VH-VL binders against q0atu2. Designs and how they scored, part 231

Target 1, 119 residues: q0atu2
Amino acid sequence: MLDKKARIRTSREYRNVFEKGKRLSGRFLIIYYVENALDNNRFGFITNKKIGMAVIRNRIKRQLRAIVREYQGQVKNKHDIVLVARAGIGKSSFEGMEKDYIAIMKKAGLFARNANKID
Key: E = the ipSAE of ESMFold2; O = the ipSAE of OpenDDE; V2 = 0.75 times the mean of E and O plus 0.25 times the DockQ between their complexes.

## First folded at step 11 (VH-VL)

Design te11 (framework fv_dusigitumab; at its last look DockQ between E and O 0.78; V2 from the best seeds 0.00; counts 0 for: pae O 3.4 > 2)
Fold by ESMFold2, look of step 11:
Structure te11 (fold): chain C 119 residues (1-119), chain A 121 residues (1-121), chain B 111 residues (1-111)
Amino acid sequence: as target 1 above (119 residues)
Amino acid sequence: QVQLVQSGAEVKKPGASVKVSCKASGYTFTGYDINWVRQATGQGLEWMGWMNPYSGEEGYAQKFQGRVTMTRNTSISTAYMELSSLRSEDTAVYYCARDYDYYETSYFDYWGQGTTVTVSS
Amino acid sequence: QSVLTQPPSVSAAPGQKVTISCSGSSSNIGDNYVSWYQQLPGTAPKLLIYDNNKRPSGIPDRFSGSKSGTSATLGITGLQTGDEADYYCGTWDSSLSAEYVFGGGTKLTVL
């Protein structure tokens, strides 16, 4: 579970990341990210209704939260980061989503130096 | 800078198939999904389905399930829509459109010029 | 099949204001965000409004959008003859099979 400080909570906060942030896409995920003025990272998760019914969208959100929680200590601080599920993500495995996340975060330069050798 | 360029007009007989191409430029092709939308003469827009060009996954409108196939060739940044078992009601302009994900929604921010498909006997 | 209902046509004089309604249901407009598309004669549709009320770059602020309940409205002020077009609302419909739905379209005539 992500700490309350580590959550993007309001629609205004989410939209700020979409409006001001950088976009990077992978196979099943898109990230939007921007530097914030805090001492910590904040994460948001979007599975809009084009993805499928609520049960599928909620499962994907749970899986993405688990992935982010696993790697959050390796992420450079002071960023707001929104993970957006792409169409087709419902057919991916947890492992597939995890690999996609790692690849995107590396390409964005969001992992700290000690995370450069992620297995 | 973003551009979607579609293949030329086609005339088909009932029962045949048609395959329309949509070549993307000015952006990373695999980074955005492609949707297909058609418009019969004098009628409104009708969504046909989406295709994720990175994964190759697709989702079709129920009306077209079993008759439509959406594919791509990433090496030439091109999406395809194939409609089979054509009937006269399939006479329409067929558009490809880029799907932009924004917050809890998405929308079609760039459209191809359209491809006229005429089905006549 | 249009789940979203629009008036088939509207008209007004140059310089005037029009609104175009788009009526849907809880599974589409009620639960989702609305976009509007402009289709000038002989051309492909073009994005005009997204996220209910936002304008992409290059769309002047005389075009506006709003949403209330299961209904959305496109507003156009300072009407110009170049605004003669078909206008479509669109959104995702969350149901058994998630699909994108358009309104039936509204023909705007500037007289």
Scores: ipSAE 0.739, ipTM 0.909, lowest interface PAE 1.3, mean pLDDT 91
Fold by OpenDDE, look of step 11:
Structure te11 (fold): chain C 119 residues (1-119), chain A 121 residues (1-121), chain B 111 residues (1-111)
Amino acid sequence: as target 1 above (119 residues)
Amino acid sequence: QVQLVQSGAEVKKPGASVKVSCKASGYTFTGYDINWVRQATGQGLEWMGWMNPYSGEEGYAQKFQGRVTMTRNTSISTAYMELSSLRSEDTAVYYCARDYDYYETSYFDYWGQGTTVTVSS
Amino acid sequence: QSVLTQPPSVSAAPGQKVTISCSGSSSNIGDNYVSWYQQLPGTAPKLLIYDNNKRPSGIPDRFSGSKSGTSATLGITGLQTGDEADYYCGTWDSSLSAEYVFGGGTKLTVL
């Protein structure tokens, strides 16, 4: 689990990211990201209802949290980032999700220059 | 401005296939799923399925499983819906619609003008 | 026949208020946001309401949406002749496999 301070938790915080942030789409993920006034990054996770049953949505959320946690130290600071899972992600492997996350974060320029395990 | 422009009317015989196109403009094509919805004359709207233009992945309504194929050509920002083994009951206006995803919801915010497909002997 | 149930038709005079109901179940309206679509005669559907009660840009505030339990309602005040159209509710159904479902549609006649 991500540290509490690294999580977007309120509707207001989510709304702020959606309204003021930039949007980028990947194969399985859409990310919304905006600079925050903090020294740390915060992450939010949305699993769209069209992904399927709650058991699937919860699995996807768990997997995305694991991916974000793995690369957390490599992301540029002072950003609120919301990951929205696109339909079809349920058919992807964990590795596929990870690859998509890395790709979209690179496009967004959110990885630090010294980031490791980024291919 | 966002636009979805569909191909022209089609007339087919039973057992044939039809492929309708939907060209998108005014936005990043691969950023939004495309849905297909049909409407028989004097009837209501019927959802057929969705397609992810980035990955090409799709999901179909159970009713059309095995008969429908949704694809795309990203180089020309065009989505396709092919329906095979046509029956008279498939006579309808077919719409493509853009799916806007955010939060835990999605809705169809832009629609094509529709394509009339007539299936008759 | 449709997964979501709407009255086939409603009618009222100009300036009056009308409501259109949309009844579903826990797996669709109960768990998901509802959208409403307006279809003028001979045209493609148009998004009217999203997220139960939000209006897209350009939609006047005389159109409103609400949701309670497994039912949704579209409200139209100050009815105008140009409002004569078919109205559809829609939402995702997450039972078994995710499918989008529409109501049967309601024909609004302005008397």
Scores: ipSAE 0.037, ipTM 0.732, lowest interface PAE 3.4, mean pLDDT 90
ESMFold2 (binder alone), look of step 11: mean pLDDT 93; pTM 0.955

Design te12 (framework fv_dusigitumab; at its last look DockQ between E and O 0.83; V2 from the best seeds 0.00; counts 0 for: pae O 2.3 > 2)
Fold by ESMFold2, look of step 11:
Structure te12 (fold): chain C 119 residues (1-119), chain A 121 residues (1-121), chain B 111 residues (1-111)
Amino acid sequence: as target 1 above (119 residues)
Amino acid sequence: QVQLVQSGAEVKKPGASVKVSCKASGYTFTGYDINWVRQATGQGLEWMGWMNPYSGETGYAQKFQGRVTMTRNTSISTAYMELSSLRSEDTAVYYCARDYDYYETSYFDYWGQGTTVTVSS
Amino acid sequence: QSVLTQPPSVSAAPGQKVTISCSGSSSNIGDNYVSWYQQLPGTAPKLLIYDNNKRPSGIPDRFSGSKSGTSATLGITGLQTGDEADYYCGTWDDSLSAEYVFGGGTKLTVL
């Protein structure tokens, strides 16, 4: 579970990341990200109806939250980051989503140098 | 500039198959999903399915399940839709469209010019 | 027989305003966001409105969109003869299977 300060909370905050942030896509995920004026990171998670029924979308959100929580200590601070599920993500394993997240975060330059060389 | 350019018109007999191509340019092809939509003469738009060009995963409308296959070749930034066991009711213009994710929705922000497929004996 | 219902046609004189309705259900419009597409005669559809009421770059502000409950509305003011087209609403529906659904289309005639 991410701390409350580390969550993007409102639709306005989410839309701000889409409108002002950079977009980078992977196999199962798209990440939108922008620098914030805080001293910490905030994360958001999006699934839309093309992904499947609500139970599938909620499962995917839980899995993505778990991945972000595991690697949050490696993420450079001062960013708002939204993870968007791509069509087809329901076919991925947890490990497949995790690998995709690491690759995308490395490409975005959001991991520390040592973490970025894992891939 | 984003552009989707489709293959030329096709005339097919009932029972045959058709494969329509959609070549993308002006953006990173694997970064956005491709959808296929058709339109019979004088009728509305009918969604056929989506294809994720990065993963190759697809999702088809129930009506076309078992007859449609959507694929891609990432090295030439090209998506394909193949429809088999053609009937006269499949006579239509077939479009590819780019799917853009925004907040909790997505929509088709760029469309190909369309490919006319005529099924006639 | 579309899950999203639009009037088959609407008409108005040049310079007037017209609205086009799109009626759906809770599995589509009710808890989702609607897009509108314009199809000029002989051409591919073009995105007019996304996220219920936002315009892509290059779409003039005389085109507007709104949503209330399970219904969406496209508004067009200052009608021009070049606005004669078919107009379609669209969104994702997650009942039965996850599919994109279009309205049946509305033919706009400017006379």
Scores: ipSAE 0.786, ipTM 0.914, lowest interface PAE 1.1, mean pLDDT 92
Fold by OpenDDE, look of step 11:
Order: structure tokens, then C-alpha cells, then sequence
Structure te12 (fold): chain C 119 residues (1-119), chain A 121 residues (1-121), chain B 111 residues (1-111)
């Protein structure tokens, strides 16, 4: 589980990211990201209804949280980042999601180019 | 500016197939899902399905499963909707629409001009 | 026939206020954000309201949306002749599978 301070939790916080942040799309993920006034990053997770049933959406959220946690230390600080799951993600493997996350975060300039999985 | 330009009107016989195109411009094509919606003459809107232009993944309305195929050519930013085994009831205007993912749901913020498909013997 | 229920027609004189209702169930309007679309005669639909009550850029504040329980409402004040059109509500439904659903549409006539 992500630390509470590392999570976007309120509607206002989400709204701020959507309205003021940049949008970037990957294969399975869309990210909205904006600088914050904090010393840490905060992450939000959105699973659209088109992904499928609640059980699938919940699984996807769980998997995305795990991925974000895994690479948390490699993300540039002072950002609010919302991950929006795209259509088709429910059919993807965990590794596929992870790959897409890394790719899109690198494209956004939020990861170092040499970012790798931390053991 | 964002634009969705669809192919021209089609006239088909029952049992045939029709393939409608939707060319996108003014934005990153692979970044937004494309939905297809049809409207029979004098009738309401009917959602047909969605397509992820990046992955090619699709989700079809149950009513059209097995008969509709949504594809894309990313090199020319074009989405396609093919409907087979056409019936007279398939006579309608077909629209493509861009899906804007926002919060836990989405809405269609840009629409093509529509393509009239007429099925008659 | 439509998953979401709208009145088939409404009418009012210029300058008046009209409301268009959209009734659904827990699996659609109850749990999801509602959008409204305006379709002028002979044209493609246009996004009018999203996320229950938000207006896209260019949509005047005469148009408003609200949601309560399993129902949504579109409000139009200061009715103009140019508002004569068909209006559709829409949202996602996840009863069996995730599908987008529209209301049956409401024809607004400006008298």
C-alpha cells in the first residue's frame, strides 16, 4: 500500500490535476501530472467503467498501486500524478502494465532514462 | 483544432458489409479512444462500441457483437467501423466520436459529421 | 426501449425556462457521471454538459445540469430560438458489461 501522504484523495486534489496538469497517453495508461508545493509525490488512480466489472477495476487499481509503489523512488519529486486506466488494460499482464507505466513516465520526463526495477 | 472527418454516404444491399472511416486531426490520435454511435432516421442515438487506437483493443455493445469490427490505421490517424450482414434496420447515420477520459467515466467531446448508410434491396 | 428515459418532447416560448429529465437506475445514472448532448436539426451531436453539471468551453451558462439519485436533469433558461434541437442524456452502464447508454432523446420546440 502507498503511504497516505503519497495519495491523492480529495475531489479538489483530483480536479486540480485535471485542470492544471499536463496530459500524456500510453497504451494502457493516461497520466495527468502537475507540480505540487510539497516535498513528495502524490498519486491518484482512475479506472474507467469501460474497463469492465467492478472486480476487474479493483484488480487494475491494485496492480497499478503496486507498480507505482515499486518505482516510487525513481520518480521526480514534487508532482501530483493521476493514472487513468485505458480500454484494454484488463487484458494486459502485470508486466505489460509495468512496461507501459515506465514508458509513459519516461516520456513525461518524470523518470530517469535508466530507470529500472528496484529489487 | 480537433476534427473528425468521416467517409461519404454508402448504399448497400442486405447481407453485404459496410466499412466507414473516421480520420482524426488536431490531436494525438492514439491518445484518445474512438466511439461509434449510430442514429436511425427519426430515432435516437445508439452506442455501438469503443476502440483504443494505441492498442487496437475494442469493446462492443452486446447487440453488435459478432457483426461489428472496429479497427484503426495509426499511420494516417484513421479509425474504421465495419458492420457485416447488413439489414434494413441498419439504415442510419453513423458517427465516430472522441472519448475524453475524465474521472471514473468519460464523455464524447468531439464528433464526426456522420456517415449515412442505406441498406435496401 | 432506451435504458435511460427522457420525455419525448418539451416546448416553451423564448425567454422561458425548460427542464429535461433523464431517468435511469443504480447501474447507470446512480453510479456514473451523466453527460448531455445537443443535436441541432441535420447536424451531429454536440457535447453540452459533462460530469453531471459541467459546461464545456463555449457553452453558455443558460445551460445547466444536475443529478440526484438515479435521475439527471438538464435546465435551459432564457430560451432562444436557436435552442430548438434534440437533447440526449448519456452515461455508462455496468449491469452485465460496460456499455454506454443514451436516453431516448427529447425534442425541444421553441414556440
Amino acid sequence: as target 1 above (119 residues)
Amino acid sequence: QVQLVQSGAEVKKPGASVKVSCKASGYTFTGYDINWVRQATGQGLEWMGWMNPYSGETGYAQKFQGRVTMTRNTSISTAYMELSSLRSEDTAVYYCARDYDYYETSYFDYWGQGTTVTVSS
Amino acid sequence: QSVLTQPPSVSAAPGQKVTISCSGSSSNIGDNYVSWYQQLPGTAPKLLIYDNNKRPSGIPDRFSGSKSGTSATLGITGLQTGDEADYYCGTWDDSLSAEYVFGGGTKLTVL
Scores: ipSAE 0.271, ipTM 0.822, lowest interface PAE 2.3, mean pLDDT 91
ESMFold2 (binder alone), look of step 11: mean pLDDT 94; pTM 0.959

Design te13 (framework fv_dusigitumab; at its last look DockQ between E and O 0.87; V2 from the best seeds 0.73)
Fold by ESMFold2, look of step 11:
Structure te13 (fold): chain C 119 residues (1-119), chain A 121 residues (1-121), chain B 111 residues (1-111)
Amino acid sequence: as target 1 above (119 residues)
Amino acid sequence: QVQLVQSGAEVKKPGASVKVSCKASGYTFTGYDINWVRQATGQGLEWMGWMNPYSGETGYAQKFQGRVTMTRNTSISTAYMELSSLRSEDTAVYYCARDYDYYETSYFDYWGQGTTVTVSS
Amino acid sequence: QSVLTQPPSVSAAPGQKVTISCSGSSSNIGENYVSWYQQLPGTAPKLLIYDNNKRPSGIPDRFSGSKSGTSATLGITGLQTGDEADYYCGTWDSSLSAEYVFGGGTKLTVL
C-alpha cells in the first residue's frame, strides 16, 4: 500500500488470489488471501459495478486504503490480500468499514498477536 | 453441497402480494449475496435485485422499486422476496441465485429450483 | 427488447460447431466481464462461463467464451442432443444505475 512493492498490480496477480486463496466474508467486506513467496505483504482493492457509480467506488477504495495503511504494521508478512467491497458498503460509515476490517483480519489470523486498536 | 430450495407455487389475484422463500444450505449464508431473477412464460430472464444477508442491505432494479422488498432470516438461512400490487404481467417463475464476487465482477453460481407465481382473476 | 441482444435461435447437427453472439454497449459488455448461463428445458439456469472465458468445474472444454469490444460469443463444439437449451449472456450495466442485465436468450436446437 505504501509503495509499489506492497501493491498487487496485475490482473493475473489478482486472479491468483481469488483462485488459490482463502475467502472470508464480513458485513461489508470480503477478503481473499494467500501466502506469497516474497518478504512482504501485498494488498489489492476491488469494487465492481454493482457497488455504484465510479465516484462512489473510488471513494470506497480510498477509505479502504486508509484503513489498511493504518493497520499494515500489524499484518503478518508474506501474504497477498485482496479486499472486496460487498453490496451495501456505500451505506456504511468509515468506522463501520474499519470495525469490519479488524474483525475479518482477526478471524483470518492475519493480524499479529496483539493488534493495536484505534480510538 | 450448496443448495437453494424455494417455497411452492402460488396463485394470487391482482392487487395482492406474494412472498417467496429461498432456504440456503451447504455454505455460510451471510457470506454471499442473494439475487432474485424472474422469467415469464416463454420469455427471458429478468433481474430484480440483490440482498446482502449479513447487513440486510438491498438494491432493487428500477422497474421494481417501490413494489419489491427483499429480506432474510439468518437464524434459518432463508432469503425472502415480496412483490406487492400484483398484476397479470407478474405471472412468472421466480428464482433466487447466489452471487459470487470474483475480481471486478460477480456472477450467479447456484440457483434455486424456481417458484411459479400465477396472477389471475 | 433486452439490453443485450442475442439471436433468438441457432441450430446445427450433432458433432458440429455453433456460436451464439451477445451484443451490448460500453456501459455493460464494454467495461464489464460476461457470464453465460445454460437453461435446460424445465430447469433453472446454471452457470456455464464466467469472467468472459472461464469454465466452472464440470463444464467440458467444448464450451468456450470470448469477448471483443462490446460483444461476447459463446462457442459450442461437438454438439450433443443434451445441449438443446436456452443460453443467456449476463453482466452488470452501469448506465444510470448498477443493474444486472441478461440477453434475450438463444434457443439451441440440435437436429
Scores: ipSAE 0.774, ipTM 0.914, lowest interface PAE 1.2, mean pLDDT 92
Fold by OpenDDE, look of step 11:
Structure te13 (fold): chain C 119 residues (1-119), chain A 121 residues (1-121), chain B 111 residues (1-111)
Amino acid sequence: as target 1 above (119 residues)
Amino acid sequence: QVQLVQSGAEVKKPGASVKVSCKASGYTFTGYDINWVRQATGQGLEWMGWMNPYSGETGYAQKFQGRVTMTRNTSISTAYMELSSLRSEDTAVYYCARDYDYYETSYFDYWGQGTTVTVSS
Amino acid sequence: QSVLTQPPSVSAAPGQKVTISCSGSSSNIGENYVSWYQQLPGTAPKLLIYDNNKRPSGIPDRFSGSKSGTSATLGITGLQTGDEADYYCGTWDSSLSAEYVFGGGTKLTVL
């Protein structure tokens, strides 16, 4: 799992990202991102209730955390990033989610140059 | 400015189908889900379903399962709602509404002007 | 018939305060943020309150929202004739399948 310092945890922290950050939408993900004053990135995860049952939402959240963890070292530093799962993501494969994450993060310019999947 | 403009009034016979359009402007169309809500004359609002304009994925209210189809044409930023096997009870004003989500729930922050659909023999 | 229950009508004189209740259950209001929509006669609904108690830009502070348990309340102070409209609460319901649900609506008459 992500380190505690790499997680957005409080309502205030989420609010700050939503109010001051930029918003980009992908197929299954919406990201809100803003620069922070820290030396590390922090990630937040939101699963919309329209996704479905809690079991599904929790699964999606776990999968998104896994994806973020895999690529966290390739993300430009000093950002607070909130991932909001869009409706329909529950029907997507893990690979589909991963592709969407990569695409939207690239579009946001948050990935470092030559970012690749870590083997 | 965000704007949702719907197609004009429709008059249909029972058993027919109706397809209502909703053209979005002033924002990235694929970035926000579209909801459809109807309102019978003198009645309350009734949610029909949502559509993700990016993926085309949909979620319909159980009441309309098998009878409603929500689609989109991204090239013209237009959402569609088709309702088949029309009944007199389907006579209503149909609205499209933009879904704004950033927490675990969402709300409808912009609405179309509504489309009157009349089903009569 | 509506999943969320509202009084069918409320009325008050200009300048007065009115409250509109919205009662639900644990699977909807109990777990989810509530929104309120104002529908002026012959017009489309308009977002009035979101996230239980937040006002969109352009909505005056005369309008307020609150939530407690499985119930939500819309408050309107300094009632004006232009406030005469139908008001709907709405939220997502997490039971079985995720569906958005509305209250039955409340007709506000300004006397």
Scores: ipSAE 0.587, ipTM 0.895, lowest interface PAE 1.1, mean pLDDT 93
ESMFold2 (binder alone), look of step 11: mean pLDDT 93; pTM 0.957

Design te14 (framework fv_dusigitumab; at its last look DockQ between E and O 0.89; V2 from the best seeds 0.76)
Fold by ESMFold2, look of step 11:
Structure te14 (fold): chain C 119 residues (1-119), chain A 121 residues (1-121), chain B 111 residues (1-111)
Amino acid sequence: as target 1 above (119 residues)
Amino acid sequence: QVQLVQSGAEVKKPGASVKVSCKASGYTFTGYDINWVRQATGQGLEWMGWMNPYSGETGYAQKFQGRVTMTRNTSISTAYMELSSLRSEDTAVYYCARDYDYYETSYFDYWGQGTTVTVSS
Amino acid sequence: QSVLTQPPSVSAAPGQKVTISCSGSSSNIGDNYVSWYQQLPGTAPKLLIYDNNKRPSGIPDRFSGSKSGTSATLGITGLQTGDEADYYCGTWDSSPNAEYVFGGGTKLTVL
């Protein structure tokens, strides 16, 4: 579970990341990210209605939170990061989402240089 | 900067198929979904489906399920919509549109110029 | 016909204000954010309003949007002859499957 301090909490905080942050797309995920004024990271998760029914959207959010939690120690600090589920994500496996997350976080330069990959 | 340029007008007979192309430029093609929307003469807009150009995954409106196929060629940044078993009711202008994900929704921020498809005996 | 209901037409003189309504349900407007599209005669639709009430760059502030319950409203003040167009509301509908839905469209005539 992500700590309360590591969560993006309000609609305005979420929209700030979309409006001021950088956008990178992967196969099933989009990340928006911006430097924050804290000494830690904050994460947010978005699954809009085009993804499917609430049961599916909730499953995807749980899986993404688990992925983020597993790798959060490898993420460079001082960033607000929002993960957005892309259309088609409901057909992806957990491993597929995990690989996509790793790839886009590396492309964004958000993993620490000396971090080791999970295998 | 962002442009979606569609293929030219088509005239088809009932029972045939049509394939409309949509070439994207000015952005990373695989980074945004493409949607297809049609509009019969004097009628409103009708959503047909989405296509994720990175994964190749699609989702079709129930009305078109089984008759529509949406594909892409990422090497030339081009999306395609093919509609089979055409009927006179399929006479319409067909648009491609870029789907921009924003917060808890998405919307169509750039549209192609439209492709007129006429189905007549 | 259309999942979202709009009046088929509205009209007003230059300089006046008009509003265009868009009525839906809990599975679309009620739980989702609404966009508006302008379609000038003979052209493709163009995004006019997103996120219920936000304007993309280049859209003047005389265009406004709002949402209340399962209804959305587009407002146009200082009406100009160049505003003569069809206007469509749109949003995602999650019932029974996720599909994008448009209103039936409203033809605005500037007299």
Scores: ipSAE 0.805, ipTM 0.921, lowest interface PAE 1.0, mean pLDDT 92
Fold by OpenDDE, look of step 11:
Structure te14 (fold): chain C 119 residues (1-119), chain A 121 residues (1-121), chain B 111 residues (1-111)
Amino acid sequence: as target 1 above (119 residues)
Amino acid sequence: QVQLVQSGAEVKKPGASVKVSCKASGYTFTGYDINWVRQATGQGLEWMGWMNPYSGETGYAQKFQGRVTMTRNTSISTAYMELSSLRSEDTAVYYCARDYDYYETSYFDYWGQGTTVTVSS
Amino acid sequence: QSVLTQPPSVSAAPGQKVTISCSGSSSNIGDNYVSWYQQLPGTAPKLLIYDNNKRPSGIPDRFSGSKSGTSATLGITGLQTGDEADYYCGTWDSSPNAEYVFGGGTKLTVL
């Protein structure tokens, strides 16, 4: 799992990202992102009731955490990033989610220039 | 400004199909799901389903499974709702509504003006 | 018939306070945020309250929302004639599949 310091945990922290951050949508994911005053990135994960049963929501959340963890070293520092799962994500494969994450993060310009991105 | 503009009133016979359009403007069309909600005369709101304009993925209310089809044309930022095997009970005003995902829930922050569909023999 | 239960009608005089209840279950109101929609006569619904108690821009503070357990409440103070409308609560229900559910609606009459 992500380190504790790499997690958005409080309602206030989430609110700050939603209110002050930029919003970009992908096929399965919506990201809100804003610069923070820290030396590290923090990630938040939202799987709303629209996705379905708790079992599905929890599975999706686990998968998204795994994806974020895999690529966290390639993300530009000093950002709070909230991933909101879109309802259709429940039918997606892990690879599909990963591709969507990469695509949306690229569009947001959040990957570091020197990062070894996976196509 | 965000706007959802729906197609005009429809009159259909029982057994026919109706396809209502919803043109979005003022925002990124593919970035927000579209919901469809209907309201029979003098009755309450009834949710029909959602459609992801980016992927075309849909989720329909169980009541309408097999009879409703929600689609979109991204090039013209337009969502469609087709209801087949129409019955008199399908007579209603049909609304499209933008879905705003926020925290662990979502709500409908913008609505179309509604499309009256009348089913009569 | 509706998954969420509202009183069919409420009424009060201008300047008065009214409350509209919305009762559900653990699979909807109990586990999710509630939204309220106002529908003026002959018009499309409009978002009035979201996330139980938040007002979109343009909605006056006369309108308030609250949630407790499996029930939600809409409050309207300083009632005005322009408040005469139908009001609907709504939320997502995760059982058995994710569906959005509305209350039956409450007709507010300003006397």
Scores: ipSAE 0.638, ipTM 0.905, lowest interface PAE 1.1, mean pLDDT 93
ESMFold2 (binder alone), look of step 11: mean pLDDT 93; pTM 0.956

